# Ledger of designs, part 116: VHH binders against q9p7j3

Target 1, 174 residues: q9p7j3
Amino acid sequence: MILPLFPETQVHVFVYENVSNCAAIHEQLISQNPIYDYAFLDAATILYKKQVYSAIIRALEDRRDEQMKTKTIHSEVILSLSPKTEISSAFRQFSMTKKSKNIVVVKIDSKLTEEEEFERLDKLVEGNRVEFSDEELQKLIDFKVLKKNYKLDPSTLENPLASILSSIALRGYS
Below, E stands for the ipSAE of ESMFold2; O stands for the ipSAE of OpenDDE; V2 stands for 0.75 times the mean of E and O plus 0.25 times the DockQ between their complexes.

## First folded at step 9 (VHH)

Design v5 (framework vhh_5c3l_4; at its last look DockQ between E and O 0.70; V2 from the best seeds 0.57)
Fold by OpenDDE, look of step 9:
Structure v5 (fold): chain B 174 residues (1-174), chain A 120 residues (1-120)
Amino acid sequence: as target 1 above (174 residues)
Amino acid sequence: QVQLQESGGGLVQPGGSLRLSCAASGFTFDEHAMSWVRQAPGKGLEVVSDISWSGGRTYYADSVKGRFTISRDNAKNTLYLQMNSLKPEDTAVYYCATHSKWGFPDRDLRGPGTQVTVSS
């Protein structure tokens, strides 16, 4: 996928449910295995496609403007999901953990087609690929976690998307 | 192996200043964002400040804004925290922390810490 604002950057997003090897993936990330150069998100924290895209765009803008807080674009995507500026909080809030069952995987600067990237990633993730859609994401979300991450209250729960996007967009401007 | 060692803590009167240092080794320092965190007696761990890998962006907790300054020297693999106008509520063990380069939270590591005590 090509984003209109960043035509030179190819982005792929994949969703996996019932992943059995998150712990193994975690170990590879710890060891910094370059084959695992993705942003691995816990699907329990993602409700909308636009949430993911907003974070990607924010990260790409930061890179464009040479304002990245983290070294890699993928870590910056994870940071960009958070309403908080501090890095530790963002990673704890949104990153895949050993205990994750469902994950969203983001690839930035891909040189491959979506199908080719999927074939590559499918060798790493032991789970069922599902459509990257609001419908499928809604099946995987943990609303308790979502509410906590974005400090949603009864008034903002009527339109969580607006609150989420505002949080992402206005991070650091409070 | 990642190693972090804090120094510069001590006893100071309210309104005083301290400068903390953190010596880092065992990882590529200039590829990692760094943080100062603190833990007061009976309280949880609090992020005080963090700094981007290049030093171009910083974060400060509201409680320390305007008083503390985080900086880094990537050539020396050293992180700093200048603490001015110290208050009794700043009393805590201060830790230097590094984060995962790829955004994985379980890799956050910190040093043994240095005690900062602000008291009359």
Scores: ipSAE 0.512, ipTM 0.786, lowest interface PAE 0.8, mean pLDDT 93
Fold by ESMFold2, look of step 9:
Structure v5 (fold): chain B 174 residues (1-174), chain A 120 residues (1-120)
Amino acid sequence: as target 1 above (174 residues)
Amino acid sequence: QVQLQESGGGLVQPGGSLRLSCAASGFTFDEHAMSWVRQAPGKGLEVVSDISWSGGRTYYADSVKGRFTISRDNAKNTLYLQMNSLKPEDTAVYYCATHSKWGFPDRDLRGPGTQVTVSS
């Protein structure tokens, strides 16, 4: 897809459930294998499409403004999901781990159609693709993790979207 | 091979200052975010501060905000931590650490550390 503020930047987002090879993927990410240059997120931390899009937009804004903290746009997406700018905690909290079961995968600056990118990604991920939708994400979320990652009060758990999006948008400001 | 070497630790009185340095080699220093991590006696590791690959963005733990300043000199492959208004609670071994280019934390890529002791 194309975001209006970034017309030259093609973005794809995929969701996989029941992934059996997260440990192998994680080793490829640690070794920085260019074939695996995606943002691999733990789906247990993602409740909304807008949560992911907000992080992508923030990462792209930081790149545009020469304010990226990490060297790659995909690592910046992972950082941008966090309400804090501390790199280690952002990756611990949001990145796919060896123990992850379900993942959200983001590709920025794709030169491929969604279908072509999927064909490439499907060779890397051993799992079942599902739709990138709030309905599917709600089946994969861990609400205890979400509450902890965004410091949500019980009262905000009724409609956490606004609190989450403001945390992403206001990251680093108070 | 990656090598990190901290220096500048020592014994200082409460309210004093120290400046830590970390000499880095074996990797493209200016493409990696860096951090200072400390371990107080009997405690786990705490990320004190981190800094972007370019030096333009930083993070500070609440316990050190306003007192510590992280910086880097990419021409000299050196990371710094200026520590002011030191408190006994800052007593720890301080390590510099690097993040992968893709941002992943890697505890195996840290130096041997330098001891900071804040005591009357």
Scores: ipSAE 0.541, ipTM 0.810, lowest interface PAE 1.9, mean pLDDT 89
ESMFold2 (binder alone), look of step 9: mean pLDDT 83; pTM 0.842

Design v6 (framework vhh_5c3l_4; at its last look DockQ between E and O 0.70; V2 from the best seeds 0.00; counts 0 for: pae E 4.8 > 2)
Fold by ESMFold2, look of step 9:
Structure v6 (fold): chain B 174 residues (1-174), chain A 120 residues (1-120)
Amino acid sequence: as target 1 above (174 residues)
Amino acid sequence: QVQLQESGGGLVQPGGSLRLSCAASGFTFDEHAMSWVRQAPGKGLEVVSDISWSGGRTYYADSVKGRFTISRDNAKNTLYLQMNSLKPEDTAVYYCARHSKYGFPDRDLRGPGTQVTVSS
């Protein structure tokens, strides 16, 4: 996916399945350990690569425009996945929880190559890395959760991508 | 240790006003977005309002728009909710809640609450 307005911002996205230590990662996030400064998303809520890239772009636009609601760019990515502006619901709906099994992990402003960032992240996450692809994401999605999070009715279920991307891009204008 | 302490609740007549305060300590207050949430008798939790870490962006539930104003004073580590034109439907325990800096649900980081009762 292309980040046309932010070519100098290095972004890495990783997908892990069968993660055994989400509770431990969650404890580190509660403690606000800066080593864990990533966006940890529940993969059950992510169907498309473009869903993630659109949230990243929206977060970066809000940072550029000094319109961020949350303090870190990574928490802003989580907020940006939500069709609603309410912070509490966005984190509840999209963030990794102690009970998550599969996760998508985003790093923005990385100073490392993808391989180097992976090596650091792999020490923190106990799970199996899979490719960041629509094919792999579709194996991990929970469609009931997706439908609920984006209010996908029968008319949008055949082509949910456009509805999801519109929700991300237009949030705050409704 | 993290502490949030609400105050300013009480009994008020319909149409009246109250100002809630939430004193925060044990964390870097100006790095966190904050919320007011409420729980009416026999109901679940409702997010009443959110405010960004800087105070520049806000959200209000439809039920309180135009009547309630959220604000924060980062120098005093205090969150506020100005509640005007109060209705009996606003009767609830009001909680101050901190949002995670790193983007996970953090409902456990809220204060003990303050009771607001709107009754004739």
Scores: ipSAE 0.237, ipTM 0.648, lowest interface PAE 4.8, mean pLDDT 87
Fold by OpenDDE, look of step 9:
Structure v6 (fold): chain B 174 residues (1-174), chain A 120 residues (1-120)
Amino acid sequence: as target 1 above (174 residues)
Amino acid sequence: QVQLQESGGGLVQPGGSLRLSCAASGFTFDEHAMSWVRQAPGKGLEVVSDISWSGGRTYYADSVKGRFTISRDNAKNTLYLQMNSLKPEDTAVYYCARHSKYGFPDRDLRGPGTQVTVSS
């Protein structure tokens, strides 16, 4: 996938359900294994495709402007999902954990086709790939977690997408 | 071996100031975001502040905004925390913490800490 605002950057997003080896993946991430250079998100925290894309765009903008808080673009994507600027909080809120079962995986700056990237990633993730769509994400979301992460209240629950996107876009400007 | 060593703590009166330092070694300092965390008696660890790998972006807990300033000197592999207008509730052991290159906090990697006591 090519984003209109960043035509030089290829992006791939994958969704896995019933992943059995999240704990193992998590250990590799902690150990900073470069083979695992992806953004591994907990699917329980993701409701919309636009939420993911918004975070990706924000991270890419930060990189363009040389304002990344974290060293890697993938960690910046995770940070960009959060309404908070605190690094630890963002990762606690949105990153895959050892207990995760469903995950969203983002690859930035891929030189491979989607299929080639999938083959590579499939060696790392033991789960079932599903479509990256709002419909599939909606099946995996934990609304309690979502509400907590973005401080959604009854007035914003009618249109959570607007609130989420505003939180991502306006982080640090409140 | 990765090492962090905090210094600069002490006893100060309310309204006073302290400057903490953290000396880092055993890793590439400018590839890691850094944090100051603190633990008061009987309480859990609290993130006080964090700073980007380059020093251009910072975060502050609401309780310390306007009073504390985090900074770093990548040439000296040193992290700083300027603490002004100190309050009794700031009393805690302060630790320097390293984030991984991928942003994950290394909960186990911190120095021995430095004691900050604010008391009249």
Scores: ipSAE 0.781, ipTM 0.889, lowest interface PAE 0.7, mean pLDDT 94
ESMFold2 (binder alone), look of step 9: mean pLDDT 87; pTM 0.885

Design v7 (framework vhh_5c3l_4; at its last look DockQ between E and O 0.59; V2 from the best seeds 0.00; counts 0 for: pae E 2.9 > 2)
Fold by OpenDDE, look of step 9:
Structure v7 (fold): chain B 174 residues (1-174), chain A 120 residues (1-120)
Amino acid sequence: as target 1 above (174 residues)
Amino acid sequence: QVQLQESGGGLVQPGGSLRLSCAASGFTFDDHAMSWVRQAPGKGLEVVSDISWSGGRTTYADSVKGRFTISRDNAKNTLYLQMNSLKPEDTAVYYCATHNKYGFPDRDLRGPGTQVTVSS
């Protein structure tokens, strides 16, 4: 997929359910294995496609402006999901953990087709791929976690997307 | 192996200043965003400040904004925290923390910490 404002940057997003090897993937990320250079998100924290795209766009903007806090674009995506500025908080809130069962995987700057990228990623992730859609994401979401991460209240629950996108876009602004 | 060593802590009166340093070794320093975190008596770990891998972007906890300044020297593999206008509530053990290039903490490694005590 190509984002309109970043036509030179190809993005792929995959969703996996019933992943059995998240702990192993996590260890590879800790060891900074280059073949694991993806953004691995806990699907329990993702409700909308636009949430993911918004974070990607924010990360790409940060890169464009040479304002990334983290070294890689993928870590910046994880950071960008959070309304908080602390790196540790963002990762605690949104990154895949050793205990995750369902994940969203983002690849930025891919030179491969979606199918080719899937073949590569499928060697790393032991789970079932599902469609990247709001319908599928809402099956995997933990609303308690979502509400906590974005401090959603009854006044914002009728339109959580707006609140989420605002939180992402205005992170760091008072 | 990753090693972090904090220094510069001490006893200071309210309104005083301290400058903390963190010497890093065993990893590519400029691949890692860095943080200062602190733990006050009876309280949990609190992030004080983050700095980007390049040093170009910094963030602060609300409680320290305008008083603390995080910086780094990638050539020296050193992280700094200038603390001005110190308050009693700043009393804590201060730790240097690292985030690898993928943003993850490096096995939750911190140094032994340096004690900062602000008291009249």
Scores: ipSAE 0.819, ipTM 0.901, lowest interface PAE 0.5, mean pLDDT 94
Fold by ESMFold2, look of step 9:
Order: structure tokens, then sequence, then C-alpha cells
Structure v7 (fold): chain B 174 residues (1-174), chain A 120 residues (1-120)
């Protein structure tokens, strides 16, 4: 996928359910194995496609403006999902953990087609690929986690998308 | 093997100062974001402060803002926490924690800690 504001940047997003090897993937990320250079997100924290795209756009804007806090664009996507600026809080809240069951995986600056990237990723993830769609994401979300991460009260749960996107866009200003 | 070793804790009077150090080895230090976390008696872990890989970005818990300063020396692979105007509620074991360039691992990759006790 190509974002209009970043026409030279190829992005792919994949969703896996029922992942059996998150602990093994986590160990590879700890060891900084470059084959695993993706953003691995816990799907329990992701409700909308636009949530992911907004975090990607924010990370790319920060890279363009030389404002990145983290060393890689993929870790910057994880940070950009958070309404808060605290680095460790963002990683704890949004990243895949050893106990995650469903994940969203983002690749930025890919030199591969979506299907080529999928073939590589599918060798790493033991789970069932599902469509990156709001329909599939809603089946995997944990609303209690979402409410906590974005400080949603009962009234904002009526239209959480606008509240979530505002939190991502205004990070550091509130 | 990642190794983190905190030092500089001790007993200090209220209003006093301490400087904590964390020596790091077994990884490329300037690829990692770093944190100071603390655990007061009978409490869970609290993130005190974070610092980006370059040292250019810092954050602080509200309880320590204006009193504590995080810094790093990437040439010496060392993280610091300058703690001024110490209060009894700052009494805790202080740990340094590391987060690699992919944003992993979580809070459990930390040193053995150093005790800070603030009492009269």
Amino acid sequence: as target 1 above (174 residues)
Amino acid sequence: QVQLQESGGGLVQPGGSLRLSCAASGFTFDDHAMSWVRQAPGKGLEVVSDISWSGGRTTYADSVKGRFTISRDNAKNTLYLQMNSLKPEDTAVYYCATHNKYGFPDRDLRGPGTQVTVSS
C-alpha cells in the first residue's frame, strides 16, 4: 500500500488470529533478529484500520521531521499508537507480548509486494491470517483494554474512532 | 547476555540528593531506550522516567517531575538518575530497564536494583 503523503513508502499490514508462537517471536525481537523487523502489535488493542494507518502516518511524519524517539520506524509505530509520550508505557500497552493470541503486523519501507511479504512473514508466524478489515479487527479487540489505553468514558464509546484518532494526532499536547 | 547493574543507592535525609548509575553491557547501548523503575515496599512497579536511545527525549512520572533528572552517556554505556529534594515516599528499590530498537522487551528486562531509603 502507498500513502498519498508518502508516495515512495510501501506499507503492508497483516492480521493473524490464534497465534501459537508469540513467545518464540518475542524472543527473536529481544535478540534483535533482523528477520523480525516488523511492528508486532497486540490485536487486542486495535479496533480500526484507521487506528493503524494514523499511527503509521504519525510515525512517518516524525521521521520526516527528525522527531523520532525510537531507533526504528517500526518501534515508532508502536509509540505512535499511544496518546502518551512515555516510551515504556507505549511498548507495554500496544506491543505483542509472549501471551498474545492475535496480532497485527506492520511492515514499512517494504521492497516486496504484499504477497511476497506475506510469504516471508508466514514462515515466522504460526497462526491464521485474516483480512485486515474493521470487521475482523472487531472480533479480536478487547474493549476493556481499548478503553483503558485511550481513556474512553461511556459516552465516547458511542463513537470511539474520533476519540482514538484525536488522541493519536494530538499526542504530547494533552 | 544483557547485563544491567545499578549503583548509588543509600540512606539519605529528606531533602537530600542521590545520583544513581546503571552500567550496561552485552548489548549495543545506544540502540536502546532506557527506563528507571522503582518498587516501594508493598507496592507494584512504577515507571519513574524514560529516555530515548539518543538521550534527546525524556519523560517523568508526575511524582518526581522537577526533582529527578534522567540522563545517559552512550560513550560509557551508562544511564543516570539524579534525584534531588528526596522525600520519604521516594524510598524504594530502583531498577534500570532496557528496551531494544524494536521496542522489546517489556519491564522484566532490568537489573537487580539499588535500595534508596529516605528517612530522618
Scores: ipSAE 0.374, ipTM 0.687, lowest interface PAE 2.9, mean pLDDT 88
ESMFold2 (binder alone), look of step 9: mean pLDDT 83; pTM 0.841

Design v8 (framework vhh_5c3l_4; at its last look DockQ between E and O 0.02; V2 from the best seeds 0.00; counts 0 for: pae E 17.8 > 2, placed apart)
Fold by ESMFold2, look of step 9:
Structure v8 (fold): chain B 174 residues (1-174), chain A 120 residues (1-120)
Amino acid sequence: as target 1 above (174 residues)
Amino acid sequence: QVQLQESGGGLVQPGGSLRLSCAASGFTFDDHAMSWVRQAPGKGLEVVSDISWSGGRTTYADSVKGRFTISRDNAKNTLYLQMNSLKPEDTAVYYCARHNKYGFPDRDLRGPGTQVTVSS
């Protein structure tokens, strides 16, 4: 996929449900294994495609403007999902953990087609791929986690998408 | 074609106030969330504030929280930023930006900006 603002940057997003090997993947991420150079997100924290795309765009804008706060573009995506600037809390809140069951996986700067990237990723993730869509994401979300991560209350739930996307765009400002 | 035009900038003393306006045309204004974004000299872009399409939800950067107020008048196709208790650190070019179809502020869907300078 090519984002209009970043025409030279190929991005792919995949969603897996019922992942049986998150603990193994997590160990590879901790070991900084380059084969696992993706952003692995806990799907329990993602309700909308636009959350993920907004975080990707924010990370790419920060890279272009030399304002990245983390070592890689993929770790920057994880930070960009958070309404706060603290790196460790962003990873705790949004990153896949050993206990995760469903994940969203992001690859930025891919040199492969979507099908080719999927074939590589499918060797790493033991789970069922589902469509990256609001319909599928809605089945995997934990609303308690979403409300906590973005501090949503009854007044903000009337337009939760706009509130969530504004938090991503305004990270560190609220 | 989306057209956005900021106005209301200028030179102001620390502690002073300004009200920025953004006139919008070329799209259905009340279908879109809007943001104010600023760029200080030699710095990158900073998102200052966001407002939902209806005006019912607003958010602010920590650096301006409690001092700035975003609002919109959908009948006049106009976005506003009331800036109070201005500090030298608020010196920047201020842009209004429409959110794109993915729901985030888009650098390509913004106006040419208005300069705000806060100095003694």
Scores: ipSAE 0.000, ipTM 0.115, lowest interface PAE 17.8, mean pLDDT 84
Fold by OpenDDE, look of step 9:
Structure v8 (fold): chain B 174 residues (1-174), chain A 120 residues (1-120)
Amino acid sequence: as target 1 above (174 residues)
Amino acid sequence: QVQLQESGGGLVQPGGSLRLSCAASGFTFDDHAMSWVRQAPGKGLEVVSDISWSGGRTTYADSVKGRFTISRDNAKNTLYLQMNSLKPEDTAVYYCARHNKYGFPDRDLRGPGTQVTVSS
């Protein structure tokens, strides 16, 4: 897909459930295997499509403005999901772990069609692809983790999307 | 082979100061963000502070903000942690950790650690 504000940047987002090889993927990320040049997110931490898109846009804006805080655009996406400024904290909060079962995968600057990218990624991920939608994400979310990551309380739970987007947008301004 | 070696720990009284160092080798130091993490007795690993590859960005856990300062000398392949106004709750083994080129922190890639004990 193409984002209106970034017409020269192609973005793909994929959702996998019941992934059996997250530990293996994690090892490849640790080993810095270039084949795994994606943002691998724990689906348990993602509630909305807009949450993911907001993080992507924030990362792309940082890159555009030459203000990225991390080394790569994909790591910047992970950082952008977090209300915290610490890189390690953001990864701990939102990145795929060895214990993850469901994941959201983001590709920035893709040169491939969505289908071609999927075929490539499908060789790396052993799981079932599901639709990237709020409905499917809601089935995979861990609300305890979500509440913790964004410090949601009874007052903010009335509109969690607004709170999440505010956290993403205002990171570093609190 | 990637190697990290922490030093500078010791016994200090509350309110005292220590400066930790981490000597890095076996990789391009200025291509990687770095972190200080610590593990107190009976507790898990806690991220203390992060620093970008250039040193232009630093972050701190709330528990150490205003007291600790992370820095690096890329010419010397060395990471530092200046710890002021130390508290008993800062007692822990301190490790330096490398982020990979994708920004992923690997806390398991650390040196033997250096013991910091804050006690009256």
Scores: ipSAE 0.048, ipTM 0.465, lowest interface PAE 3.3, mean pLDDT 92
ESMFold2 (binder alone), look of step 9: mean pLDDT 86; pTM 0.872

Design v9 (framework vhh_5c3l_4; at its last look DockQ between E and O 0.90; V2 from the best seeds 0.00; counts 0 for: unsure alone 64.4 < 65)
Fold by OpenDDE, look of step 9:
Structure v9 (fold): chain B 174 residues (1-174), chain A 120 residues (1-120)
Amino acid sequence: as target 1 above (174 residues)
Amino acid sequence: QVQLQESGGGLVQPGGSLRLSCAASGFTFDDHAMSWVRQAPGKGLEVVSDIAWSGGRTTYADSVKGRFTISRDNAKNTLYLQMNSLKPEDTAVYYCATHSKYGFPDRDLRGPGTQVTVSS
């Protein structure tokens, strides 16, 4: 996928359910294995495709402006999902955990086709790939977690997407 | 292994200043964003400030904005916290913390901390 504002940057997003090796993936991330240079998100925290795209765009904008807070574009994507500025909060809110079962995986700056990237990633993730769609994401979401992460209340629940996107876009502004 | 060691804490009167330092080793320092966190008596950990891996971007808790300044020297593998206009409510153990390069949540990797006490 090519984003209109970033035509030179290829992005791939994958969704996996019933992942059995999140703990193993964790070990590789902790050891900083470059093969695992993806944004691994807990699917329980993702409701919309646009939520993910907005975070990606925000991260890419930060990179463009040389304002990345984290070292890698993928960690910046994770950070960008959060309405909070604290890095630790963002990672805790949205990153895959050892106990995650369903994950969203983002690859930025891919030189591969979606299929090729999938083949590569499929060697790393032991789970079932599902479509990256709002429909599939809605099956995996934990609304309690979502509401907590974005401080959603009854007034914002009518249009949670708008609230989420606003939170992402206006992070750091009060 | 990751090692962080804070220093510079002490007793200071309200309105005073302190400068904390954190010596980092056992990892590539400039690959990691860094934070100062603190824990006051009877309270949980609070993020005081974050700094980008490059030092170019900083964020602060509302309670310390305008008074504290986080900075880093990547050549020296050192993190700093300049604390001005200190208040009694700033009394806490202050920790230097590092984050996962790839954004994976892990245990808090921080030093043993340095005590900051603000009292008249």
Scores: ipSAE 0.857, ipTM 0.919, lowest interface PAE 0.5, mean pLDDT 94
Fold by ESMFold2, look of step 9:
Formats: structure tokens, sequence, C-alpha cells
Structure v9 (fold): chain B 174 residues (1-174), chain A 120 residues (1-120)
């Protein structure tokens, strides 16, 4: 996939349900294994495709402007999902954990087609790939987690998209 | 094995200054964003400040903006916190924390902490 502002940057996003080996993937991330250089997100925290795209765009803008806090673009995507500036809060709230069941996986600067990247990723993740779509994401979201992560109240929970996107866009300025 | 060791805490009067240091080893220091985190008596952990892997971007809790300055020396694997205009509510154990370049959500790796006490 190609984002308009970043035409030379190939991005792929995958969604897996019923992942059985999140603990093993987590161990590889702790060990800093470069084969696992993806953003592994807990799908329980992601309701919209636009939520992920907005975080990717924010991370790419920060890289372009030399404003990244974190070393890799993938960890910067995780940070960019959070309405807060604190690194530890963002990682705790949005990253895959060893107890996650469903994940969203982002690869930025891929030199592979989507199918080639999928073939590589599928060797690492033991789970069932589903479509990256709002329809599939809604089946995997935990609304209590979403409400807490973005401080949504009953009035915004009916249509939370604008509040969530505003939080991502205004991070560090609100 | 990640190792973080804070130093520079102590007793200081309100309005005074302290400079905290954190010596880091066991990982590639400039691959990691770093934080100062504090725990006041009877309270939970509060992130005081974050600094980018490069040192090029910093953020601060509202309670310390304009008074505290985070910095790092990647050649010396050292993180710093300059604390000016100290207030009694700054009394806490201050911890140095590191964040992996891959963003894993394990509990933050941090040192044993250094006590800062601001009292008349």
Amino acid sequence: as target 1 above (174 residues)
Amino acid sequence: QVQLQESGGGLVQPGGSLRLSCAASGFTFDDHAMSWVRQAPGKGLEVVSDIAWSGGRTTYADSVKGRFTISRDNAKNTLYLQMNSLKPEDTAVYYCATHSKYGFPDRDLRGPGTQVTVSS
C-alpha cells in the first residue's frame, strides 16, 4: 500500500485472529531479533483502519521531520496511536502482549509485495489471517479498552472516530 | 543484561537544584528512548520526562515543565535530569527507565532509584 504523502514508502497491514504464539513473538521482541521488526499491535485496541493509517502517517511525518522519539519506525507507530506523550503508556496500551489473542501487524518500508510480506510474516505468527477492514476490526475490538485508552465518554462512544483521530493528530499539543 | 544505576539524589531546600545521573550498560544505549519516572510517598509512578534515542526530542509532565531538563550523552551511555526550582511535591524516588527499540509492552526496565527530598 502507498500513502499519498509518502509515495516511495510501501506499507503493509495484516490482521490475525486466534494467535496461539503471542508469548513466543513477545520473547523475540524482548531479544531484539531484527526478523521481528514489525509493529505488533493488540487488535483489542484497534477499531478502525483510519486509526492505524493515522498513526502510520504521524510516525512517517515525525521521521521526515527528525522528531521520532523511538529508534524504529514500527515502535514509533505504536507511540503514535496514544493520545499521551509518555512512551511507556503507549507501549503498554497498544502493543501486543504475551496474552494477546488477536493482533494487527504493520510493516513500513517493505521491499516486498503484500503477498511476499505475508508469506514471511506467516512463518512468524501462528494464527488465522483476516481482512484488514473495519468490519473485521470491529469483531476483535474491546470497547472497554478503547474507551479507557482514548478517554471516551458516553457521548463520544456512539461515533468515536473523530475523537480518536483528533487524539492521534494532536498528540503532544493538547 | 540491562543495568541502570541512578545517582545524584539527596536533601535540598525548596527552590534548590539537583542533577540526577543514570549510568546505563548491557544494551545499545542510543537504540533506546529513555525516561525519568518518580514515585512520591504514598503515590503511584509518574512519568516525569521522556527523551528520544537521539536526544533530539524531549517531553515533560506538566508539573515539571520549565523547571526540569532531561538530556543524554550517548557517548557516555548516561542519562541526566537537571531539576531546578524544586518544590516539596517533587519529593520522590526517581527512577531511570529504558524503552526497547521494538516497543514491547513488558514492564519498563528501570534502575533501583535515587531519593530526592525537598524539605525546609
Scores: ipSAE 0.629, ipTM 0.846, lowest interface PAE 1.6, mean pLDDT 89
ESMFold2 (binder alone), look of step 9: mean pLDDT 80; pTM 0.811

